# Ledger of designs, part 3: VHH binders against MLP-like protein 328 (MLP328)

Target 1, 151 residues: MLP-like protein 328 (MLP328), of Arabidopsis thaliana (Mouse-ear cress) (q9zvf3)
Amino acid sequence: MATSGTYVTEVPLKGSAEKHYKRWRSENHLFPDAIGHHIQGVTIHDGEWDSHGAIKIWNYTCDGKPEVFKERREIDDENMAVTFRGLEGHVMEQLKVYDVIFQFIQKSPDDIICKITMIWEKQNDDMPEPSNYMKFVKSLAADMDDHVLKA

## First folded at step 18 (VHH; from W3 with L107P)

Design X1
Fold by ESMFold2, fold request of step 19:
Structure X1 (fold): chain B 151 residues (1-151), chain A 123 residues (1-123)
Amino acid sequence: as target 1 above (151 residues)
Amino acid sequence: AVQLQASGGGFVQPGGSLRLSCAASGFTFSEYAMGWFRQAPGKEREFVSAISWSGDTTYYADSVKGRFTISRDNSKNTVYLQMNSLRAEDTATYYCAADEWIRLGSPDEYDYWGQGTQVTVSS
């Protein structure tokens, strides 16, 4: 039947946790310009750029392969965390559940940790674990670092 | 070659304490998450605890919360498991493991495994 799990890691970033959080929470339209080798486009399907429950469609390249992903987001301003809940797309052919949480934590005046939590369940036992998608989202966080204004 | 050497096991009475160590070599220890797992005879291997590369994020199985503490020293390439208030049910072989990130729910997917150290709690 189904196999599921959770991945957790941390990506060290620089600057302000609030500004990094705002980028991921509200400013996804800036991703193609900043990290265009990963993200080629982001489109609002429902809601606004900054609204809880908004649905967005991502066009991205993972392991050299163009893919599409549709997600509904949950915003947790108290913890500076945003959750992207998988609805449709290439990743959902492999996974029945694919939820990614990005939380931004200020460690010192100029040092941040982005804690990435990926909750997943395979479509069936024949599907691989999503290690490739975990590597991908880690690289998005790391590569976006230089494109967020420091305080 | 990658090596994970677990040590510090032994015989203790219920209520006692042990400190396990796992010395690592052959990879960049400070970039890896570390975990502890255990297996009693005739039982499935089970998750005990995990710690992120920075040491800031930790997880514990419900059965050990409040009694066991995971920690790491990146300057010594070593992860530790402090085990307090030990119970007979804690008797098992304890294994350390390493991976690029913490894996919960997929115990056999960790990249590297140690040989294990025996912990026996009996009176």
Scores: ipSAE 0.719, ipTM 0.871, lowest interface PAE 0.9, mean pLDDT 91
Fold by OpenDDE, look of step 18:
Structure X1 (fold): chain B 151 residues (1-151), chain A 123 residues (1-123)
Amino acid sequence: as target 1 above (151 residues)
Amino acid sequence: AVQLQASGGGFVQPGGSLRLSCAASGFTFSEYAMGWFRQAPGKEREFVSAISWSGDTTYYADSVKGRFTISRDNSKNTVYLQMNSLRAEDTATYYCAADEWIRLGSPDEYDYWGQGTQVTVSS
């Protein structure tokens, strides 16, 4: 079993890469209303909501279990990419490293791809690989599509 | 039933080329990342290359970068591995694998595996 790794996937989405990027970059406060079955709350712990280096706390449900995640945000406007650097929370009890990158790429006038990269390292060899968390973040990107399109 | 059937292996001299194919069935091919792995006698299975469902993202092991090219045709449910400038150390049984996403660093976790095709590079 691997102790560390990287998962990479592409989620097909509709519309504008800019709109999707904006949602993830600057409109995190909309997440509970948009995808409440995944995200129940998000608060700013340090910094400003749309600032590079800001720290946010997320309340979410993964595999039917309520969890909390604290992350430091990195913003890359040039590549329309946001990075969630894991700091604390339920996932970090299992993982020493948990970094998730969402990049939005325009493919055609009406189609985009959200490239998700998950970099992970286990706290110890007894911990499972974070496949469930990859599925989770994929579902976040996918389910946000309808709400971004309606905006 | 899921099937991954690899072909294209054979004997080739150093500096030669081969093109491997892997035909997939039993799952929605266009929703899966595909990968190639290889195992030489007495060695562990190692990652060779992977490609996302769209083909927009590809990865290569350092040992094959610049020599191998992975591609896919979703209309044919097939993934390919073009192997150029083959070396003796490329000799191995090559395996095709499928997963929901590309896994780097955890080769054993791929969802589906095909039967191997032998590649032998020798003068």
Scores: ipSAE 0.919, ipTM 0.952, lowest interface PAE 0.4, mean pLDDT 96
Fold by ESMFold2, fold request of step 19:
Structure X1 (fold): chain B 151 residues (1-151), chain A 123 residues (1-123)
Amino acid sequence: as target 1 above (151 residues)
Amino acid sequence: AVQLQASGGGFVQPGGSLRLSCAASGFTFSEYAMGWFRQAPGKEREFVSAISWSGDTTYYADSVKGRFTISRDNSKNTVYLQMNSLRAEDTATYYCAADEWIRLGSPDEYDYWGQGTQVTVSS
C-alpha cells in the first residue's frame, strides 16, 4: 500500500497572479471575512504576516468538522509560490508529512491558474490518503477567487 | 457509464515507435487529469506518465523521460502516449487512468481505469 505520495492539480482563477499570490503570501488575515464558511480564523504564532519562515495557526472547517492547523511557511517570490509546511494540528494526527504549495501562474491577461501541490506521508498504513484535504484546499483557492478581484 | 478505451498497442522492433490513445466517455474529460501506467508479467504496475486537465503540467517516470511524450486533445476526449526509441524493457500492458488530480506515488486511488493495451518490443 502507498504510505506517501504527491497530489497535483490546477485551479483556474481570474485576474492578476500577483494579487492572488499576495493574498496567500501576506494577507491571510482577510480569509475569515472572505471565505468564513471555510476559514474562521488565522493568527500569527511567530514572525510577521508577510515573512518567510513565519508560523501561522488556521482555524477551519473541513467536512463539517472544526479543525486547527499550524504551519511554517516558505515564500518564493520569484515563482509566486508559497509553501505551508505542516507542524501541528488535526491533519498531523493522520500525516507525518503534509506540505502544500500554492503557485500562481499568469496564463493570459485575465486568466491565472493556481497550481496546488500536496506532498504527504501517512502516520501509519491504517490512515487514509488525504484526498479530503486536497478537496478542501482546492475549494479554498476556488472560493477566494472572487474576493481577490474585489480586494 | 465511464469508459476509458486504450488502443494503439502492438509488436514493434527495438528503436521503433508507437502511439497509444485512450478515448474517454461518461465524464467531463476536460476536468480530469490523465495517467499512463504499465505492468510487465511478474512485475508491479508502475507509473509511466501523467498530464493535468489543462495539459500544462506533465510528469514522466525516469525510465521513459526523453523518449515518451504524453499529450491530450480535450476536443476529442483523448489522451495520447507517443513512445519513441522503444526498448525491450518497455514491453508491458499499458493502462490509462483518470482522476480529479495527478496522483504520484499512490496509483490505487485513481477514479477510473481503462482496459490495457499490449506493447511488445522484440528482444
Scores: ipSAE 0.738, ipTM 0.884, lowest interface PAE 1.0, mean pLDDT 92
Fold by OpenDDE, fold request of step 19:
Structure X1 (fold): chain B 151 residues (1-151), chain A 123 residues (1-123)
Amino acid sequence: as target 1 above (151 residues)
Amino acid sequence: AVQLQASGGGFVQPGGSLRLSCAASGFTFSEYAMGWFRQAPGKEREFVSAISWSGDTTYYADSVKGRFTISRDNSKNTVYLQMNSLRAEDTATYYCAADEWIRLGSPDEYDYWGQGTQVTVSS
């Protein structure tokens, strides 16, 4: 079994890559209202909501279980990419490295691809691969689509 | 039932070319990432290349970069591996695999696997 790896997927979305990027870059506080079945809360621990290097704490539900995740944000405006660097939380009990990158790419005037990259390393060999978390983050991107379009 | 049928393998001399094909059925091909793997006798299965459902994202093992090209035709439910400048060390049984996303570093976790096609590179 692998001790580390990278998952890469593409989620088809509608509308403007810029709008989707803005939601993930600067409007995380809207997530509980937009996709409350996934995200129940998000707070800024350090920095500003839209600042590079900011630390945020997320309350979410994964596989029916409430969890907490603390991450440091990296912002790449040139490529419309945001990186969540895992610091603490339930997923980090399983994983030593947990980095998720969302990149929004305009494919046509009304079609977007959200490229999701998940970089992971297990805490130890007995831990499972984080396939469930990949499914989770895919669902976040997909379910946010309607809300971004309405904005 | 899910099926992945690989073809195109054969015997070639060093420097030669082959084009592998993998025909998929039994699942929504256009929603899955596809990958190619290979296994030589006495060695572990290793990653060769992968492609996202859209074809926009591709990955290659360092050993095949610049020589192999992965592509797909969703209208034909087929993924391809163009193999150029083949070397003796490319000799292996090649497998195609499907998954919801591209997996790098975890070859055994792909959802679906096809039967292998033998590639032999020898002078």
Scores: ipSAE 0.920, ipTM 0.954, lowest interface PAE 0.4, mean pLDDT 96
Fold by ESMFold2, fold request of step 19:
Structure X1 (fold): chain B 151 residues (1-151), chain A 123 residues (1-123)
Amino acid sequence: as target 1 above (151 residues)
Amino acid sequence: AVQLQASGGGFVQPGGSLRLSCAASGFTFSEYAMGWFRQAPGKEREFVSAISWSGDTTYYADSVKGRFTISRDNSKNTVYLQMNSLRAEDTATYYCAADEWIRLGSPDEYDYWGQGTQVTVSS
């Protein structure tokens, strides 16, 4: 019955944190080819493709249903973290706040953790907690793992 | 059948220490985040602490920060709460809970809950 909250988890990945970060920071155009059952398209709405403050639109499938999501991104190269701040889309019909942070942390030469933080607030008390969206973003990170250059 | 069995509660003087344990079975413990919550009679359940599946990320309620320490041993399927500098206000039933990720601000949505162990801090 909470109206706002924060979810935090960690996804174990392989290879280079810098290469995983680069994929999420700069190479979103590769998502449809790599994980096309999740992400069907990513387009630029405003700003430069890989810049802090840019706005992009995502076409994706969550729980078997096509959805659209518009986000403004924040880039933190020092911490290898990218934040997607929700602006519009199907998720924003349920949530007033939907911010997802992906941070890539090198644990050993071949082992990485992607720390995922989701900050959320419901549009109203009748809306469900966004567990389905947390499961979705975890699966994006996990499924992208095999498609990032690991050398 | 999932079981979360909390133990280690008891009576203690103000300023004293207790260590709570929560033994888990019936699910893959090493894939789950763990949390501690407490509830005094007539009050709502409140968050105390949480720890990620890897053990690398921890959170504490402001009221216990610096006094309580959460830890886990995945080889023993057990989460712990070391409680130091106990105060009368810490008197409550302490519950452990498990979920696929840490939930801050939404305690009712944790997948699994233990029975609880009583902590009483009194002179």
Scores: ipSAE 0.711, ipTM 0.872, lowest interface PAE 0.9, mean pLDDT 92
Fold by OpenDDE, fold request of step 19:
Structure X1 (fold): chain B 151 residues (1-151), chain A 123 residues (1-123)
Amino acid sequence: as target 1 above (151 residues)
Amino acid sequence: AVQLQASGGGFVQPGGSLRLSCAASGFTFSEYAMGWFRQAPGKEREFVSAISWSGDTTYYADSVKGRFTISRDNSKNTVYLQMNSLRAEDTATYYCAADEWIRLGSPDEYDYWGQGTQVTVSS
């Protein structure tokens, strides 16, 4: 059983990479309305909503359980990538490292790929791998598609 | 039933080349990441290479970078591993695996595994 690892997946999406990137970069406050079945709340703890280094707190539902996640945001406009650096929350009770990177790549005029990278390290060997969280994160990207397209 | 059938292994001299193939069936191939792993006698199974469903993302173990190339043909449900400049230390049983995403650092968690194909590099 591994104590650390990296998960990488690609989620096919429609439309503009810029629009999707903007949603994840600067419009997190829209998430509860867009994908409320996953995200119930997001608040700024420190910084501004669209600022590099901002700290945000998320209320979400994972595997039918309400959870809280505190993260520090990193922004890479050049690569249209946002990084969520895990600080505190339910997932951090089992993981020492939990970083999620969303990168949006235009593939054709109407098709994009969201590359998701999840870097993780267990708190200890008895903790499970975060496969369930990878599935959760994938679902966030996928379900946001319709909302972005309608915007 | 899920099936991964690997082929292309054999005997080769150092500096030689082999191309492994893994034909997949029983699942939606184009939605899965594919990977190659290898296990030498007395050693643990180790990651060799992986490729995303689109082929846009690839990873390689440091030991094979610059020598091995992973690719896939979704129309044929096949993943390939081109192995060039083979070395004695590349001798191992090679396994093809499939998962919803690429797993680096946790090889045993891949969803599906094929039978091994033996690669022997010896003078």
Scores: ipSAE 0.921, ipTM 0.954, lowest interface PAE 0.4, mean pLDDT 96

## First folded at step 21 (VHH; from Z2 with S30D F107Y)

Design J2
Fold by OpenDDE, fold request of step 23:
Structure J2 (fold): chain B 151 residues (1-151), chain A 123 residues (1-123)
Amino acid sequence: as target 1 above (151 residues)
Amino acid sequence: AVQLQASGGGFVQPGGSLRLSCAASGFTFDEYAMGWFRQAPGKEREFVSAISWSGDTTYYADSVKGRFTISRDNSKNTVYLQMNSLRAEDTATYYCAADEWIRLGSYDQYDYWGQGTQVTVSS
């Protein structure tokens, strides 16, 4: 098995890439209400909610287990991309590097693609690959669709 | 049952071209990323190219960039590998693979693998 790698997937979504991007860029505080079965809480640890470099702490449920994730946010408005740089948390116990990038691309007037890139490196060779976390983040993007469309 | 059937391999002279095809069945093709791998005699299997379900995202090994092109036709459940400017070092058994997403670096974790098709580049 590999000690590091990159996962790349595309999640089909509806509506506006801008609306979805805004949700992930600036409206993270809405996540518990929008997709509460995945996200139970999010707090700002450092910086402002919509600021580049801000640090946020997430409480979420992955594979039926409550977990915590601390990340540093990077914002790329030009490409409508947000990056979650993993700092601490349950996933970081097994991964030395855990970076997740969400990019929203308008494909047609009513259809968009959320391109998700996950860059990872194991803490050691005995740790598992983060396939379960890739599935998790895919589900976040997918399940946010209905909420964004209603907004 | 999942099936990946590769075809299009053969003998070609250096500088020649081949087009590989991989016909997929037994799974929802347009929800899966597809990839091509190759294994030369005495060498480890190596990544060649991958394409997302939509076709919008593609990746290539450095050794084939500019020469190979991956594409797909979801209406035909087929992924293609256009190989141009073939070199002797491209000689290998080529394999088609499928996964829920594109994996770079963890190639042994692809969900499905097809039988190989032989590509031989020789004068």
Scores: ipSAE 0.927, ipTM 0.959, lowest interface PAE 0.4, mean pLDDT 96
Fold by ESMFold2, look of step 21:
Structure J2 (fold): chain B 151 residues (1-151), chain A 123 residues (1-123)
Amino acid sequence: as target 1 above (151 residues)
Amino acid sequence: AVQLQASGGGFVQPGGSLRLSCAASGFTFDEYAMGWFRQAPGKEREFVSAISWSGDTTYYADSVKGRFTISRDNSKNTVYLQMNSLRAEDTATYYCAADEWIRLGSYDQYDYWGQGTQVTVSS
């Protein structure tokens, strides 16, 4: 088994890439109301909601278990992409690198994709690959679709 | 039952071209990423190329970049590998694989594997 790797997938979404990007880039405070079965809270540790380099703390449920995650984000408006770079949390007990990129791409007037790239490195060879976290973030994107579509 | 059937291998001279096909059945093809891998005798299996379920995202090993092109036809449940400018070092058994997402660096974790097709590049 590999010690490090990269996962890439695409989640089909509806509507506007700009509206989906805005939600992930600038409106994380709306996540608990929109997808509260996944995300119970998001708080600012440093910076502002919409600033490059901001540090945020997420309280979420993955595989039925509450977890905490602290990340520093990078904003790429040209490509409508936001990167969440793992700093601390339950996931970092398994991984020493955990970076997730969400990119929103308009395919037609009503169809978009969210391209999800997860860059990871295990703490050690005994740790599992982060397939459960990839499934989790894919579900976040898919389940947020209806809330963004209705807005 | 899931099947991945690779075909299109054969003997070709250096500088020649081949087109590999991998026909898939037993799963929802247009929800899966596809990959090509190869293994020469006595060597470990290595990554060649991968393509997302939509076909929009592709990756290539450095050794084949610019010479090989991956593509897919979801209406035929088939992934292709167009191999141009073939070299002796491209000689291997070529395998297709399928997974819920593209995996780079963690190649043993793909869900499904085909039996492979032989490519031999010799003068």
Scores: ipSAE 0.820, ipTM 0.907, lowest interface PAE 0.4, mean pLDDT 92
Fold by ESMFold2, fold request of step 23:
Structure J2 (fold): chain B 151 residues (1-151), chain A 123 residues (1-123)
Amino acid sequence: as target 1 above (151 residues)
Amino acid sequence: AVQLQASGGGFVQPGGSLRLSCAASGFTFDEYAMGWFRQAPGKEREFVSAISWSGDTTYYADSVKGRFTISRDNSKNTVYLQMNSLRAEDTATYYCAADEWIRLGSYDQYDYWGQGTQVTVSS
């Protein structure tokens, strides 16, 4: 029984890697309008809205349950990657470490991969692996796809 | 039913090469990550390599990095392991596994496991 690990997957998206990256890096205020069944709100807690080291609070619904998540973000413009490092929230009741990296990679003129890496450590050996949260973040990326193309 | 059939094992001298294949059926292969694992007699099963559904992301255990190459052909529902510069310590039964995403560190949680193929490296 592993107490820590890493999950890695890829979500196929359409259009421009730069536009998808910008949505996740800088335009989180658009998430409630675009995918409001998943994300009900995003607010700034510390720092500037689109800066490295900023802290944001997410209000979301996972498996029908409203939850809250506070994260400090890391910005890697060279690789078009943003990291959300877990600080507080419902997920942190199960996990001591919860870091999610979204990287956007252009594969062809209209085809993109969003590579999702989730680094995790359980609070204790009795906690479940975070497969429900991996499914959730995959669905966020997949469901946002149409809204980036239309905006 | 899901089936993962590993093949291509055999006897080889140190420094030699083998190519393992794992043919998959019973699930949508191009939506699944694939992994290779091995188990020597009296030892625990250990991670060897993994590859994402697209084939673009790969991982290797430190002990095989630079010598082994994982690849996949989604049109044939098959994952491969090219093993070069084989050493005696590579002797093991090799297993392929499948899951919705690559799992590192939680290797016992892969959804599907195949039958193994024996690799024996001896002079």
Scores: ipSAE 0.811, ipTM 0.902, lowest interface PAE 0.5, mean pLDDT 92
Fold by OpenDDE, fold request of step 23:
Structure J2 (fold): chain B 151 residues (1-151), chain A 123 residues (1-123)
Amino acid sequence: as target 1 above (151 residues)
Amino acid sequence: AVQLQASGGGFVQPGGSLRLSCAASGFTFDEYAMGWFRQAPGKEREFVSAISWSGDTTYYADSVKGRFTISRDNSKNTVYLQMNSLRAEDTATYYCAADEWIRLGSYDQYDYWGQGTQVTVSS
């Protein structure tokens, strides 16, 4: 079993990559309303909401358990990519490194791919791989689709 | 039942080419990432290449970059590995695998594995 790794997946979405990117880049405050079954809260800890380097705290439910995640945001407008660099929280008790990258790629006028990259390193060899968290973030991207399309 | 059937292996001289195929059945192929692995005698299984369900994302081991090309045809439920400029060190049993996403560094966690096809590169 590996002590570190990278997961990469692609989530098919509809509409505009720009709209999806905007949602993840600048409209995180809409997440509790859009996908409340996953996200229950998000607050800015440091910086501005849509600023590179901002620190945010997320309250979410993963595998039926309420959890908290503190992350530092990186923004790449050129590639329409946002990076969540894990700092603290439940997942970070398991992982030393937890970085999640969402990139939105327009494939056709109506079709998008959200490429999700998860870079992880265990705190120790006894910790499990974060497959459940990959499933979780995939679900976030997928479930946000309908909300973005309605906007 | 899930099946991954690899084929295309054989004996070639250094500098030669082979094209491996892996035919998949028993699962929704276009929802899975596919990968190729290889294992030489006395060595651990190593990652060779992986491709996302759409084909838009590919990865290669450093040892095969520029020589191997992974591709897929979702209409045929098949993933391919074009191997060019083969070297003696490419000699191994090659395996195809499937997973919900591409795994780099956690290769033993791939959901499905096929039987191996032998590739021997020798002068």
Scores: ipSAE 0.927, ipTM 0.959, lowest interface PAE 0.4, mean pLDDT 96
Fold by OpenDDE, fold request of step 23:
Structure J2 (fold): chain B 151 residues (1-151), chain A 123 residues (1-123)
Amino acid sequence: as target 1 above (151 residues)
Amino acid sequence: AVQLQASGGGFVQPGGSLRLSCAASGFTFDEYAMGWFRQAPGKEREFVSAISWSGDTTYYADSVKGRFTISRDNSKNTVYLQMNSLRAEDTATYYCAADEWIRLGSYDQYDYWGQGTQVTVSS
């Protein structure tokens, strides 16, 4: 079993990469209403909502369990990418490193790919790989699609 | 049943080229990332290359960067590995693998594995 690794997936989406990027970059407060079955809350812990380096706390449900995640946000407007640097939370109990990058790429006028990169390192060899979290973040991207399109 | 059938291996001189193919069946090919691995005698299996379902994302081991190219044709359920500038150290049995996403560093977790095709680079 690996102690660390990187998962990379691509989620097909519709519409505008810019709109999707905006949602993840600047409109996190909309997440509970948009995908409440995944996200129940998000609060700013430090910084401003749209600021690079801001720290946010997420309340979410993963595998039927309520969890909390604290992350530091990195914004890359040039590449339409947002990075969630894991700081604290349930996932960080098993992972020493947990970074998730969402990049939105326009493929055609109506088609987008959300490239998700998950960089992880276990706290120790007895911890499981975060495959369930990869499935979770994939579902977030996918389920947000309809809400972004309606905006 | 899931099947991954690799082909295209053979004997080649250093500096030569080979093109491997892996034909997939038994699963939704265009929803899976594909990868190539290799194992030399007495060595552990190692990652060679991987490609996302769309083909837009690719990864290569440092040892093959610039020489190998991974590609796929979803209409044919096939992934390819173009191997150029082959070296003696490229000699190995090459395996095709499939997974829900690209895994770097957790290679033993790939969902599906095919039978190997032998590549021998020798003068």
Scores: ipSAE 0.928, ipTM 0.960, lowest interface PAE 0.4, mean pLDDT 97
Fold by ESMFold2, fold request of step 23:
Formats: C-alpha cells, sequence, structure tokens
Structure J2 (fold): chain B 151 residues (1-151), chain A 123 residues (1-123)
C-alpha cells in the first residue's frame, strides 16, 4: 500500500469553461446557496475572494459528517486552474499533504471537462487513502454544473 | 458481474511489437479510467499505463514511455496497449484494471482487475 499518490479524474460539464472557472476561482461565496447539501459555508481567512494566495475556510459535509477545511489557493489563469492547498482541518488529521487542482477545459462550444487532480500523502501508514475525499470533490464539481448554467 | 478480459499476448523477439486488448463488461465503461499493469515472475506487480474515461489524459511508467501507447474505444468497451520496441525486461503477465479515477502511486486499489495475458520477449 502506498503512503502517497495522485488521483486524477474528469467531470463532464456544460457551457463555458470561463464561467465555471470563475465560480471556483472567484465566487466561492455562492457555493452554499448552490450546493448547500455539500457546502454549508465558505469564509475568507486572509486575502480576497479572487486573490492568488488567499486563505479560505470551508464548512462542508462529507459522508454525512460535518467537517472544516482551511486552504491556501493558487490561481493559474493561463490554464484556467485553481489549486487548493490543505493547511488545517479534518482532512489534515488523515493526510500530511492534500492538494486539489480543478482545471476547466473547453472541449467544444458547449462541452467542458473539469479535470480534478488530488495530490496526497498519508499522515502514517495506517491511515486510509483519501478515496472518500476524491468522491466528494468529484460530486462538488458535478453538482455545481447546473448552477453555473443557471447564471 | 464485472469482467475484464485481456488478450493479444504472445511470443516475440526483441524489437518486435504486440497490441494488447482488454474487453470490459458489467459496468459503465465510459465512466471509468483504465490501466495496464504487469508482473514478472518473482517481482511485484507494477504500473505500465493509465487512461482517463475520455481518453484525453494518459500516463506511462518511465520504463515504457515512447514505446507503449494506451488508447480506448468506448463504443467497443475496450482499452488497448500498443507495445513497440519490445525488450526482454518487458516479459510479464499484463493485467488491465478499471477504477472510477486514475490512481498513481496506489496501484493495488483499482476496483476491478482482469485475468492477465502473457507477453514473452526472448531471442
Amino acid sequence: as target 1 above (151 residues)
Amino acid sequence: AVQLQASGGGFVQPGGSLRLSCAASGFTFDEYAMGWFRQAPGKEREFVSAISWSGDTTYYADSVKGRFTISRDNSKNTVYLQMNSLRAEDTATYYCAADEWIRLGSYDQYDYWGQGTQVTVSS
């Protein structure tokens, strides 16, 4: 069993890659209204909603359990990608490294792929791999799709 | 039931080529990532290549980069491994695997595994 690894998946979305990217890059305050069964709150700890290097705190429910997550983000506008780097929270009790990259790629005028890359390292060998968190973030992207198209 | 059937193995000389196929059934193939792995006698199973459900994202082990190409045909529920410039160290049983996402570094955690097909490269 590995102590570190990388997961990669793709979520098909509809509409504009720019609008989907903007939601994840700059408009996280809209998440609780859009996908409140997953995300109950997002607050700024440092920086602005749209700042590279901003620190945000997420209150979310994963597998029926409410959790808290603090991340510093990196913005890559050239590739329409945002990276959430884990700093603190329930996830960091299981993982020493937890970085999630959301990249939005326009495939055709109305078809997008959200490529999700999760880079992880366990706190120790007896911790589970973060399959539950990968399933969770995949669901976030899929469920947000309809709420960007409604804008 | 889920089934992954690998085929196309055989005996080749060094420098030769083979194309492996893995036919899938029992799950929604176009929602799954696919991987190829290999195991030589007395060695641990190792990663060879992986491909996303769309076919747009691929990964290769360093030992096979430039020689092997993974591809898929979602209309036929089949993943392929084109193996060129084969070497003696490529001799192994080759397995296909399926998972909801590509796993790098945690290779034994793929959801489904096929029965292997033997590739033997010798003079």
Scores: ipSAE 0.789, ipTM 0.895, lowest interface PAE 0.6, mean pLDDT 92

